# VH-VL binders against c7peq0: the designs that were tried, part 4

Target 1, 252 residues: c7peq0
Amino acid sequence: MHNKIYNSFIDRKAKGIKSFAVLIDPDKVNPADIADLAAKCTAAKVDYIFLGGSLVITNHLDECVQQFKTLCDIPVVLFPGSPSQVSRYADALLYLSVISGRNPELLIGQHVLSAPAVKKSGLEVISTGYVLIDGGAPTTVSYISNTTPIPSDKDDIAMCTAMAGEMLGMKVVFMDAGSGARKPITESMISRVASQVSAPIIVGGGIRDAEKAYLNCKAGADIIVVGNAIEKETSLIKEMADAVHAAAPVLK

## First folded at step 1 (VH-VL)

Design b7 (framework fv_olinvacimab)
Fold by ESMFold2-Fast, scan of step 1:
Structure b7 (fold): chain C 252 residues (1-252), chain A 122 residues (1-122), chain B 107 residues (1-107)
Amino acid sequence: as target 1 above (252 residues)
Amino acid sequence: QMQLVQSGAEVKKPGASVKLSCKASGYTFTEYYMHWVRQAPGQRLEWMGEINPSSGSTNYNEKFKSRVTITVDKSASTAYMELSSLRSEDTAVYYCARTYYDDSGYYAFDYWGQGTLVTVSS
Amino acid sequence: NFMLTQPPSVSVSPGKTARITCRGDNIGSKNVHWYQQRPGQAPVLVMYYDSDRPSGIPERFSGSNSGNTATLTISGVEAGDEADYYCQVWDSSTEVVFGTGTKVTVL
């Protein structure tokens, strides 16, 4: 069934299993480094490879996806900077609606334009309520869309936004401070959101170390996303993956 | 050995411009943001702006935005700050300071230059 | 315009504990960093991310951050701890905000 990746999110969450995702920007990654990166992710037991975050040329995206699919068995999930960034070779697409802002193009407009191509691609589509949190630096989303992020200390606004997204049928909530964020999302905000939503919660942006990844999981995050800068440090990938996996309950 | 070495003291008249330098050594210059922070005699630290040496992108404190320009010379591992239309209240010690950044997070100002005294007097 | 307020001065006797507060609206949801500045010298990072110590900073230095108040605590104060101390955060406008500064006098 075409809900394979989404079902893995739901099943892992139900079991209390925490997931680690590595975010790779196809526009920034050196193609010569992909084999080494794939091997490191495999050795570290990374759960998902997220590809996206910028407006890349489609042929480069396809090549990058195909390289990861050839070199490792880790599912590849598109995290696009635009709904038009589609590769039929990926396992799934996070179909982002930026519910933290009031730009109708990011809520539904661009999706209307991309929907025929997305359907024709045959990709598993995971409707995603994307909640942009102020990480202290402009993100690709804010840069392209002129959307206002939720202030980092407004836990209840983030909570109500995520609840609304879930009630409107979003399958996943993505709380993102953005790549290059100066500060990560607080445990307080994650906990507040997790207390009111049943959907899997993805948290990314500004995570500087394994301890923060672990604490975010204990606060209620189900999937931790860390950007492609970690490809420079093999130990960081393994260290963060281990910390995320250690946050899962031991039931035996 | 990691260092941030700043240019020497400057004495300027009101209305002039000043351009200060901050030379980095002992680390990869493009992996850290560079900031400029000033401190008037006996007063608090005041942030002026930042630059990403890799991309050249800048962000400035609104108070200084019309008068301050931050640039880098990657080949020389040197950051510059130019402040125009100087006034007596611009008399201060000006510091450069770095902060690590990456896709995973933000870090504090871990290293500072020694400071450059700029005196604005008629 | 977001502001961090510190007491102007704190006097402490050698061997006792100094507590330097940094007040800001909902500061407990932000990451607070602390800098020590001795006369005529550049600031030095002494505490980051609320309670992490940089290499070379003694265990006598500790930090906390909750609600509207962050605190830098120096236990067993020594003469060499006499300095100005500044807290710092990143606010939602992507700008750096420094506290008003606290002069710690050991006497």
Scores: ipSAE 0.000, ipTM 0.402, lowest interface PAE 18.4, mean pLDDT 84

Design b8 (framework fv_olinvacimab)
Fold by ESMFold2-Fast, scan of step 1:
Structure b8 (fold): chain C 252 residues (1-252), chain A 117 residues (1-117), chain B 107 residues (1-107)
Amino acid sequence: as target 1 above (252 residues)
Amino acid sequence: QMQLVQSGAEVKKPGASVKLSCKASGYTFTTYYMHWVRQAPGQRLEWMGEINPSGGTTNYNEKFKSRVTITVDKSASTAYMELSSLRSEDTAVYYCARGGDWYFDLWGQGTLVTVSS
Amino acid sequence: NFMLTQPPSVSVSPGKTARITCRGDNIGSESVHWYQQRPGQAPVLVMYDDSDRPSGIPERFSGSNSGNTATLTISGVEAGDEADYYCQVWDSSSYHVFGTGTKVTVL
């Protein structure tokens, strides 16, 4: 209910500071590895830990949130796939509306069902315009959204969608190719969206190296989120964090 | 190690108020919600309300909302529950309990409140 | 208006299986949690999220939840299992709701 995490997004964007988030799927991470992962995130100066997945159950999510909150000071932000993916222990919730699709359940229907539980949780709620972009392969995100992603080369459709979300009052725009994407979102599309949107822009999906993370920041992304590549090689955490933090502000 | 220690038994007259305390130790107080649950003789456990110690956000059972106030003192790692306009029906054992998302994993020993004339 | 109904009592012989039911409209769509309360003591969590056991709770305790009935099952019942048992769910209008309670007697 407090705007601490959202204010950090806004303040960092205003200063031209780029942020790096590590995405952890509670159902895929080995609990024995969490202490090492938290230590690596702290050493790398990771800005946010995003927790979520498509089929995460509440008890696994709570365990994972509690471990990160105990082991490090990095803010924990929920990236939920369904109304059941809520943990009171987190710092904030990205309350996703899939504005790239035309499924009423994902635009507002599921939110109506989850709203009492979300309000009861006391979590800071960050309304998020979620823009799913075609990453070249079906992912769990694509499956749960049950909507057609925006084609990877339709920059203007992504731009207009993000603008509409902002004008409807969404605090943040999330451009996602999905955690298992074959290809990341193009710099061209990110730049086109950033040229017309003032809200913080989160970009994720298919980012496998520090160079791409850096180029996405140069194109106008404010927060880079990486999950799958880090699951395969945790040494990438520092390389990607360093690249994101080194990126200069992009001129519009 | 981890424990919730509650204040001692209270005897009150009808119309009075009572304020109970619950001191947490062995964990980070602000990380978990604190709940208050009562049990009148021969009755079920009844949830009264909750507080997030980090921000002070509260939620109350509609039955008690007009009479119950839950507060925290973060420096003392202590939660409080005040119940006003006491009736004989408020005679019960009052528990504080640490909340996960939807369940209670650590309970205080309970405080007996007796309302009699 | 939300209510969880449990049988008032269950009697079971040592070594046999006790089944404690919790009935509620569409309870299978909720997460059900179970507490054990011995006389004069605070409740103790024995089952959460339908079928998960807290650390320290014996494998003899198991849970299920479907349709309109959640069940706590205690196999190989011991004298020390004699207690009152309460189910509990979260409800959007009432927040946390406890069942009516079941006294388990081991004889």
Scores: ipSAE 0.000, ipTM 0.416, lowest interface PAE 16.9, mean pLDDT 86

Design b9 (framework fv_olinvacimab)
Fold by ESMFold2-Fast, scan of step 1:
Structure b9 (fold): chain C 252 residues (1-252), chain A 121 residues (1-121), chain B 107 residues (1-107)
Amino acid sequence: as target 1 above (252 residues)
Amino acid sequence: QMQLVQSGAEVKKPGASVKLSCKASGYSFTSYAMHWVRQAPGQRLEWMGEINAGYGNTNYNEKFKSRVTITVDKSASTAYMELSSLRSEDTAVYYCARVGYEDFSYGMDVWGQGTLVTVSS
Amino acid sequence: NFMLTQPPSVSVSPGKTARITCRGDNIGSKSVHWYQQRPGQAPVLVMYYDDDRPSGIPERFSGSNSGNTATLTISGVEAGDEADYYCQVWDSDSDHVFGTGTKVTVL
């Protein structure tokens, strides 16, 4: 329908421009801290705010989305734990199919049930092939999704999974080690996936610092998403954003 | 076994160029970045630049940017570093090094043995 | 331009603890890697991401990083630990930056 956010993903990828996204869980963020967080994201030139979490309820989600949209101009993209976690006030929805697993409910079942409500919301919908990678520890994502993640050293399985997702029509590939990951996804795996797909690649989970964010971009990630590290150390927002942006070629 | 093997020692005149090679084995060459680091006699390690072996994207230390070119030959699993307009102060041991990330390593975890470049008239 | 400063030398007796510091403005916000270089040899990664040990590196090696100072600590020092040690970080403006190096002598 309208593809404003998706078009920004593909346009930036085509130019080699790298994007930084801050992941915020509406259930974990203190409402009193949102203004400071929005100001820091704006000052650091954060490209996207991803809102989502496994246990987010719609009422709290709507409040959080509206707060960010009032306080800053950064696009708000929903990263939902379930297809029912939608807010009509957001700019876009990552419509996640967990293609790394074999749970039919997470591949298509829950989507069938949520589709009428998603369409009625008027949100830009971005079909997303979600590839869960083993981050070295059980995560809320692993528990809620009830799927086995791809082993962290099985680059070929991740590559083939992403290729299949793209061939089945998914617009974006999201490689995620999950919230609370002890190990981020390796540059080797990102590079192998990037060598075989044209879709924008989002990488997240376990990214601890600016060097890893930069190396992931060099390996072929188009969008780096960070949540846990910046919740602990919000000063990292600027350093990580700068690192991601530095990975882009200077074309102008 | 992961290994980097570098080309042999070079002796050059001021104003010449030198091209060093670094051959990788035991890992997926195109999945890692290759860095070049030098060390003048009795001096510290100094980073020169890096290349993503899969995509060919390079990044150089501003000090060397006008004189250094890093390239790869994917079919040979070999990285190259060419340094032009050589001066006596470029006399150093030049290392190639891989950035690893298995077991949480993002530092330079595999190093070549080094190549001595001597610039003298 | 970002700079990392290390003491030029540290002397330590066998069995005692050596501490090698790496000073940089707000270095605690960065990830510090450490390399050991024995005479005539290539560097070896001995610590990464402040306090993580590569496979094969003894538990005697530990790291910390806070504020303006990162530290590599070697407890129960052995003669074989005698070497030059370098810290290294990535900085968005200066890229990869090595410290000035510290020669550890075991006497």
Scores: ipSAE 0.000, ipTM 0.469, lowest interface PAE 14.0, mean pLDDT 85

Design c1 (framework fv_inotuzumab)
Fold by ESMFold2-Fast, scan of step 1:
Structure c1 (fold): chain C 252 residues (1-252), chain A 119 residues (1-119), chain B 112 residues (1-112)
Amino acid sequence: as target 1 above (252 residues)
Amino acid sequence: EVQLVQSGAEVKKPGASVKVSCKASGGTFSSYAIHWVRQAPGQGLEWIGGIIPIFGTATYRRKFQGRVTMTADTSTSTVYMELSSLRSEDTAVYYCARDSGYDYYFDYWGQGTLVTVSS
Amino acid sequence: DVQVTQSPSSLSASVGDRVTITCRSSQSLVHSSGNTYLSWYLHKPGKAPQLLIYKVSNRFSGVPDRFSGSGSGTDFTLTISSLQPEDFATYYCMQGTHWPYTFGQGTKVEIK
C-alpha cells in the first residue's frame, strides 16, 4: 500500500523508537537456511528485513522474497544492487540515489531507465539519499561503481550531503560504510548528520557488535542495518536487536 | 481461480506407506506454503506439517516426525505427503491447504483424500 | 503446544437464531508483529474446510456479513447474527501465532 513502510519509519522516529534491520543477500543465502534465519529474526523482534546485494538475472530475488514472506511477517524492504531488478512481493523499495558521488548515472541516469519497471511493480517507493562513507576497504556493490566515498573523518561533508539530499526531496538518508567495511561510521559523523536532518537515518556497514549498534542509535541513527556480521554469527541477531531497542526511551 | 486438487482415496494395510498428492493451479506456485491437515473419524482437525514448494523445505509436527515426509515437484506444481508405518489410528481424511505466507492462516483447501488403514 | 479450547462442543439452533462460539488459548496469541493470528473455519461433511475469518475479525472474500469475529489476547468469539440453512456445520478456530499450528476441538451447530 502507499507509504506504509515509510510511514512506519517516520512514526517510529517521532516516538524515539529505534529499529533493527537484517540485510540478506539473495545470491549468498542458502535456501535451506532461510527457515532458521526467519525464525531467529522473528524471535529477536527484528523490525525489517533488507533484501539486496549483487543480484542474478533469474527469478532468484522473487523466490527469496516469497520464502521470507511465507516464514515470517517482518516487512521485506528491497535494497537493490540494480534498480531495474525488483520483486512485486516485497513491501517497499529503497530507491537509492548515490548523492555522495558525482556520477550522474547513479544520481539520476539509471533511475530514468528503471522507472517504468519500478512503477509497474506496484511497490512502495522510498526515495533514498545514499551517502557512501569510506570504510577502509574497497566496495564492490555494482550500483556505486565509479564513485568516491566521503572520508571517514569528514563529518561536515557527510552532513552537508545529507542536508542537500533532504532538501532535494529524498525521504530517507542511508549512511553506508559498505559491505566488508573494516571500520564502521563514527558516532561523531552520525550525530553531526542527525543534528541537521529530520528524515529517518539508516546506518550500516562494519557494525560487528551490540555495543556499536547501541552507540550508533544514541548518536542519532533511527535504523541500524547489519549484514556480514549476522551472516557469520546468527546469535548476534538477538543481541543487536536488543541493544537497538534498548536505545529507545522507556515509554510511559 | 486458485484450486488445490488432491489424489483419490487409498486403502492400506497396517505397516504400509501412503503418498497423497496435492496439485496447485492458479496463482504463483512459489508464493505460498502448502500444509497438511487431517481429520480422523469422530475427531477434530489436526495439523501435520507444511512445505515451501520452491525450496523443498518442510516442517513437521513433533508426533509425526520420523513417519511423515513432504516433497514438492515444481515442474508439475504438485506437493506430496508420504506417511509411513501406518496404523489404524491414521485412518482419516487428509487435506492440503494453502498459507499465502503472510498471515499464518489457510485460505484455500484441497477437496480431501480418504486414507483407510485396515487389515 | 498452545492449547485451543472451544465452547460449546455442540449447540442446537433454528434458522434466524444468533449463534455465538467461543475460543480460548492457553497463552496470548499476539504475535511480535502486533497481529493476532486467530482464524475461523466452517466444515461440512464431505466438503473441504472453508476460511471464514482471519486475524480475529477480518472476513474472508465471499463470506457473508452475518459472520463476525472479535476478541483479543486469549479470548475470541465467532458470531453468526442470523443463522441460515447452509450454516449448520462444525466450526473450528485455529491459532497460527505459535508453532505448531493448533486447532480447537470444534463446535457442531445442529438443527433443533
Scores: ipSAE 0.000, ipTM 0.393, lowest interface PAE 18.2, mean pLDDT 84

Design c10 (framework fv_inotuzumab)
Fold by ESMFold2-Fast, scan of step 1:
Structure c10 (fold): chain C 252 residues (1-252), chain A 120 residues (1-120), chain B 112 residues (1-112)
Amino acid sequence: as target 1 above (252 residues)
Amino acid sequence: EVQLVQSGAEVKKPGASVKVSCKASGGTFSTYAIHWVRQAPGQGLEWIGGIIPVFGTPTYRRKFQGRVTMTADTSTSTVYMELSSLRSEDTAVYYCARDYPYGSGDLDYWGQGTLVTVSS
Amino acid sequence: DVQVTQSPSSLSASVGDRVTITCRSSQSLVYSTGDTYLSWYLHKPGKAPQLLIYKVSNRFSGVPDRFSGSGSGTDFTLTISSLQPEDFATYYCMQGSHWPYTFGQGTKVEIK
């Protein structure tokens, strides 16, 4: 197995380069719109396409992955809601362990069941400590995780959870308020987590404008993921990508 | 290459408002932030806030929130800082400074400063 | 807010002297990228401040090599290896790792 995508996370973080990812749900995207979305992502210099979503049967994952791989050169990273969201045609898989919760199935159980198929797929596997934060609204992510999210103002609980995940060998920390979040994760919480972990930090959920994407990067996020806002307004892709990229420092 | 040119000195009465301008030249306006920093007589440098033209939304230090307004006119590459309800304690030299790209935290080029005097 | 404390508040020196100024932050300035956003500025009355050092130890364009920065985490130092007449000024450190940006209170370098 190779670590091309993970190495890009690490290398970009080391250089202070911030990354923008667009989250696309295969079950919600109209196939006729994929070419337009791929073109907009390319024009905006989107760094990663995260493909996946909640626990809804996706019978078109392979087709969707292949369409994006044919239409653009942006790496496709699977963000699965379940073990069934695996496609050998993607560049990498975020192998999520929901460490914010205490459900054994989401910590390791489902992984045991999916491991043979994941190995056989030949995908780059990126172990991911997934930290679900309360976004103020019921979400499909909350339902799937079947766990209590960390309260939005409990910065130290999120910090300790991320530290534990890193110490247990997880390569990436993903802080998520959920796709339907009413409010995004605070800069305070992101900063608190970033102060204690060296792993790349992905932040998503409830991010609705370029300013918040930028502020999250300044607080310590390395990769910003946006899905729901982009579904409503695709013109935000360029606006948010520009904001994220501009958060990178300049050597003088 | 880059120059920041500020408006001239102002004398105001307590309770009035002052609007200071900062005109950028030599660089692309939208790819940086302009921050405002002041120095009162006998005091150190104090950060007031900044504006990122590409977003149009300024960020203010809590102490000045409700009294300060920062705006940008991209057609003239000019940023404005308006401070209202002036007190004698607001007497200071006000500087604009570039943060490029925005959020780097390195204030690399500075305006010449604008003296604002608040007296009865 | 992150507090930034400079020491000393003032010092007297002669041309040719080695001058050291210290800056301490209330929390680590190591950013998530591994970078540390601690910068140093020179300020003279009637003139605009000017950037000397950025990201702890990098000299800004045009800054003489007698100026150097060092440090890590919460403790930082600006060193002037051989003080020149034009170096009598007030020096400020600033942290840009955490919002809001905060300046140290300044160190005035005076002629003996």
Scores: ipSAE 0.000, ipTM 0.408, lowest interface PAE 15.9, mean pLDDT 84

Design c11 (framework fv_inotuzumab)
Fold by ESMFold2-Fast, scan of step 1:
Structure c11 (fold): chain C 252 residues (1-252), chain A 117 residues (1-117), chain B 112 residues (1-112)
Amino acid sequence: as target 1 above (252 residues)
Amino acid sequence: EVQLVQSGAEVKKPGASVKVSCKASGYTFTGYYIHWVRQAPGQGLEWIGGINPNSGGTTYRRKFQGRVTMTADTSTSTVYMELSSLRSEDTAVYYCARYSEDYFDYWGQGTLVTVSS
Amino acid sequence: DVQVTQSPSSLSASVGDRVTITCRSSQSLEYSSGNTYLSWYLHKPGKAPQLLIYKVSNRFSGVPDRFSGSGSGTDFTLTISSLQPEDFATYYCMQGTHYPFTFGQGTKVEIK
């Protein structure tokens, strides 16, 4: 109901403050490990927990959301693989429209079907222009979305797509190379998009180290999201968060 | 006046660690990043990394990742750079510098670190 | 990494001379914001480096007006219009546009 989370995106962007989000897949995380993950995220000063995945088959979403909400104060934002992946216990929902593709189901169709449940949930809804970029490997995202990603070197296509999304009323632009991507989105592409849109820019996929997270922030990303690398090495949470926060200018 | 004052020269053996301090005065300590730059004998300047004293956030050049740690103590307005697993190639003068938008406005006097057997 | 090359590596000059130092980067230093992050520093052995010019052409507080910076893209110049005794030093350019930050190799200005 309230635009608390979206307002935090806008406020932080206006101040030049960079945000770090950890992506957790409810189907991959062991419930016994959630307390340790929550503690590590808190200690590292993680700004958002993004919760969701391309294929959620176990219906662990509600339990996972409630555990994080109980164990830490970090906002939980749903990053669903389908508009039907809704938990009333989260703080907000990134309501993804896959604007890089031409599948009408992912542009609006599935949203029509999920809208009553989303409204009933009382969640803050953040309309999100989702731009899938080629990460050098087939991903569950590209397979599930049934769309072709934008080539990794076509900066102007990504820029024009993001601009169109913003002009159509999307509150946030999400540039994603996909979970498990072999290569992350280039600084060049992020810079081109950032030069033409005012909306907060979330960048994810293929980010495996602190240096790349820092470079993406310098290029114009407002929120860096990392999932796959952290699933493999949770020690990266602190290093990534530190790099993202260090990228912000000191504005006093 | 803005002033950055560094700790004195250190002599270390290969494999040891060194911790250099940089004490800030004359401005709001948490208002500016502090970065570290070194100069090996006869060589140019090389950027190492930086810390935001307000957030505690750090970023390091990849070649130093895992060997360098930067910390800040707001109660004493002091930044520390610790470099571990020292090699002879780490012999250099180490400078702290106050960071503004992508340039360094004030620098410390430098700390000579000598790594020899 | 972005390579930064200075020319000349050294020069000999007399007090009152006009000195010109150039700095060339391997790729453009113009950021998406329109700003170009190229700065110049004066360094003497045993002393702290000192900022002279930031963002190509902006003179830092307290820096004499004989120092000026110019350039765009990949080619930049530091000019000292009338060299003074305290100006005999090594000069470094630095790019802050691309991570990691990189410095030129330095230009040593020596008395003739």
Scores: ipSAE 0.000, ipTM 0.422, lowest interface PAE 16.8, mean pLDDT 85

Design c2 (framework fv_inotuzumab)
Fold by ESMFold2-Fast, scan of step 1:
Structure c2 (fold): chain C 252 residues (1-252), chain A 118 residues (1-118), chain B 112 residues (1-112)
Amino acid sequence: as target 1 above (252 residues)
Amino acid sequence: EVQLVQSGAEVKKPGASVKVSCKASGGTFSDYAIHWVRQAPGQGLEWIGGIIPILGTATYRRKFQGRVTMTADTSTSTVYMELSSLRSEDTAVYYCARESYSSGWDYWGQGTLVTVSS
Amino acid sequence: DVQVTQSPSSLSASVGDRVTITCRSSQSLLHSSGYNYLSWYLHKPGKAPQLLIYLGSNRASGVPDRFSGSGSGTDFTLTISSLQPEDFATYYCMQALQTPLTFGQGTKVEIK
C-alpha cells in the first residue's frame, strides 16, 4: 500500500502550498453534468475531488468515481458517510472518526464493520479526525449520526478535540461546518487549532466566496473544501481555487 | 516554465512618477501573490509592498504609503507598481516576485533600474 | 516592526567549506500554524534574487541539497555543507510573519 495522497497532503503543507478540493455528492450530481464539472475543475487547477455524502447509494458512487477518473487527472478522494461508501476506483479514502461527538458508532463502531471491505478494496486509507462545528443549520451528519456539533465560538474545545485526535494517531484533521452551513468556521477557531496541531487541516462548510477561502488559509487551513456554493454557481470554482493558491499569510 | 518579465529602465526627474510593469508568461498571476522589492546602490533588499491580484487588495510599507500604488490586470496577467513624488533616494533596481510558497518567492522578474536624477 | 539581523555581515571561504549564516528576529516568527515564517535568498549582482529556503527549513524546488535551513522562533541558521563556486554571493533572510516584510542586512560570502 502506497501513501501517495497522504504524502501529497504532507508535502504540500511542508511547502506552505494551499490545496483546494471540490466536494461532490454522487447522489445530487446529474451524470450529464459531470463532464462539464470535470473540465471546469481541470481548468481551475483544482487539487482534489472529494466524493461523498451521508446518504450515497452504491450504484451511483462507483459510476461517479469512474466518470471523474476517465475525464480528468485530479485525484479522487472518498469522503464517506457509511461503510457502504467504498469504491476501489478512487485514489484514497478519508477514514473518518467523528471525534467531536460521543457516538461510539462514529468513533469506532462503523469502522469495525467496514474494515474488511476497506482492506479488500486496496484503497489508500487516511485516518481522519472529523470535527463537526455548529454552522447554524442542521447537517446531514448531525441528523443521521445523533452527534452534537461543537459550538461555533468554543475555539478551545475544537483545539483540544483536534489535539486528542492527533495524539490518538489521526493523520489528518477535518474541521467541518457541514455542506448546508449558514456560517463558516471562524478564522479564530482555525488559528487556535492550527497552533497546536501539526497534521494537515482540512476546513469546509459555509465557504461562499474567495475572500473567506483565502482568510481560512491565512489562519492555518491547509486544504479548503467547497461543495454547496459550487453546486449553486460553478463559476466559483476558478475564483476559489485562485484564492486558495494565492494565500499569503502576511497580506491582509 | 513561468517567467516574470518587467518593463525597461526609466530615468526620471525628482517629483515625477514612474510605473513599472511585471507580466507573467508561461503561467498565471491569478494563483499567487505578487511582491515588489527594491535595492538601492550599496544597500540591501527592501520590501515595498504586495498585491493579491484576484482580490485586488494591496499592502504597503508605511514609508511608501501615499505615494505607491499597486494594481493588477488579471486579463493580461500583469501587475503594476506606480511610485510618485520621486526623490534621488528612490534610485534603485525594482523587482517583482511571485509567492508560490508561503514565505517563499520562487519566481522573480529580471529587475527594472529606476534612476532619479536632477 | 519586526527587525531581522544577520551574522556575520561578510565571511571568506574556500570551495568545499561548510558555511553557516545566522539570522535573528526581534520577535518570534513562529505562526499559530506551527511554521516559522522565515525564508533565505541568494543574490548576485546583475541577477534577480533566488529562493533557497522557505518556512524556516524547506528547500525550494531545484535548490541543491547542500543548502539547509534550521531554527525556530527568533534564531535561524542557513548552512551550506560544501561550498561550490556558484555559491559566492550575498545571502538574505526575510521574515514574512507580519507586515512590513523585512530582510536582514545581508551576508556576503567571498572567496578566500
Scores: ipSAE 0.000, ipTM 0.479, lowest interface PAE 13.3, mean pLDDT 85

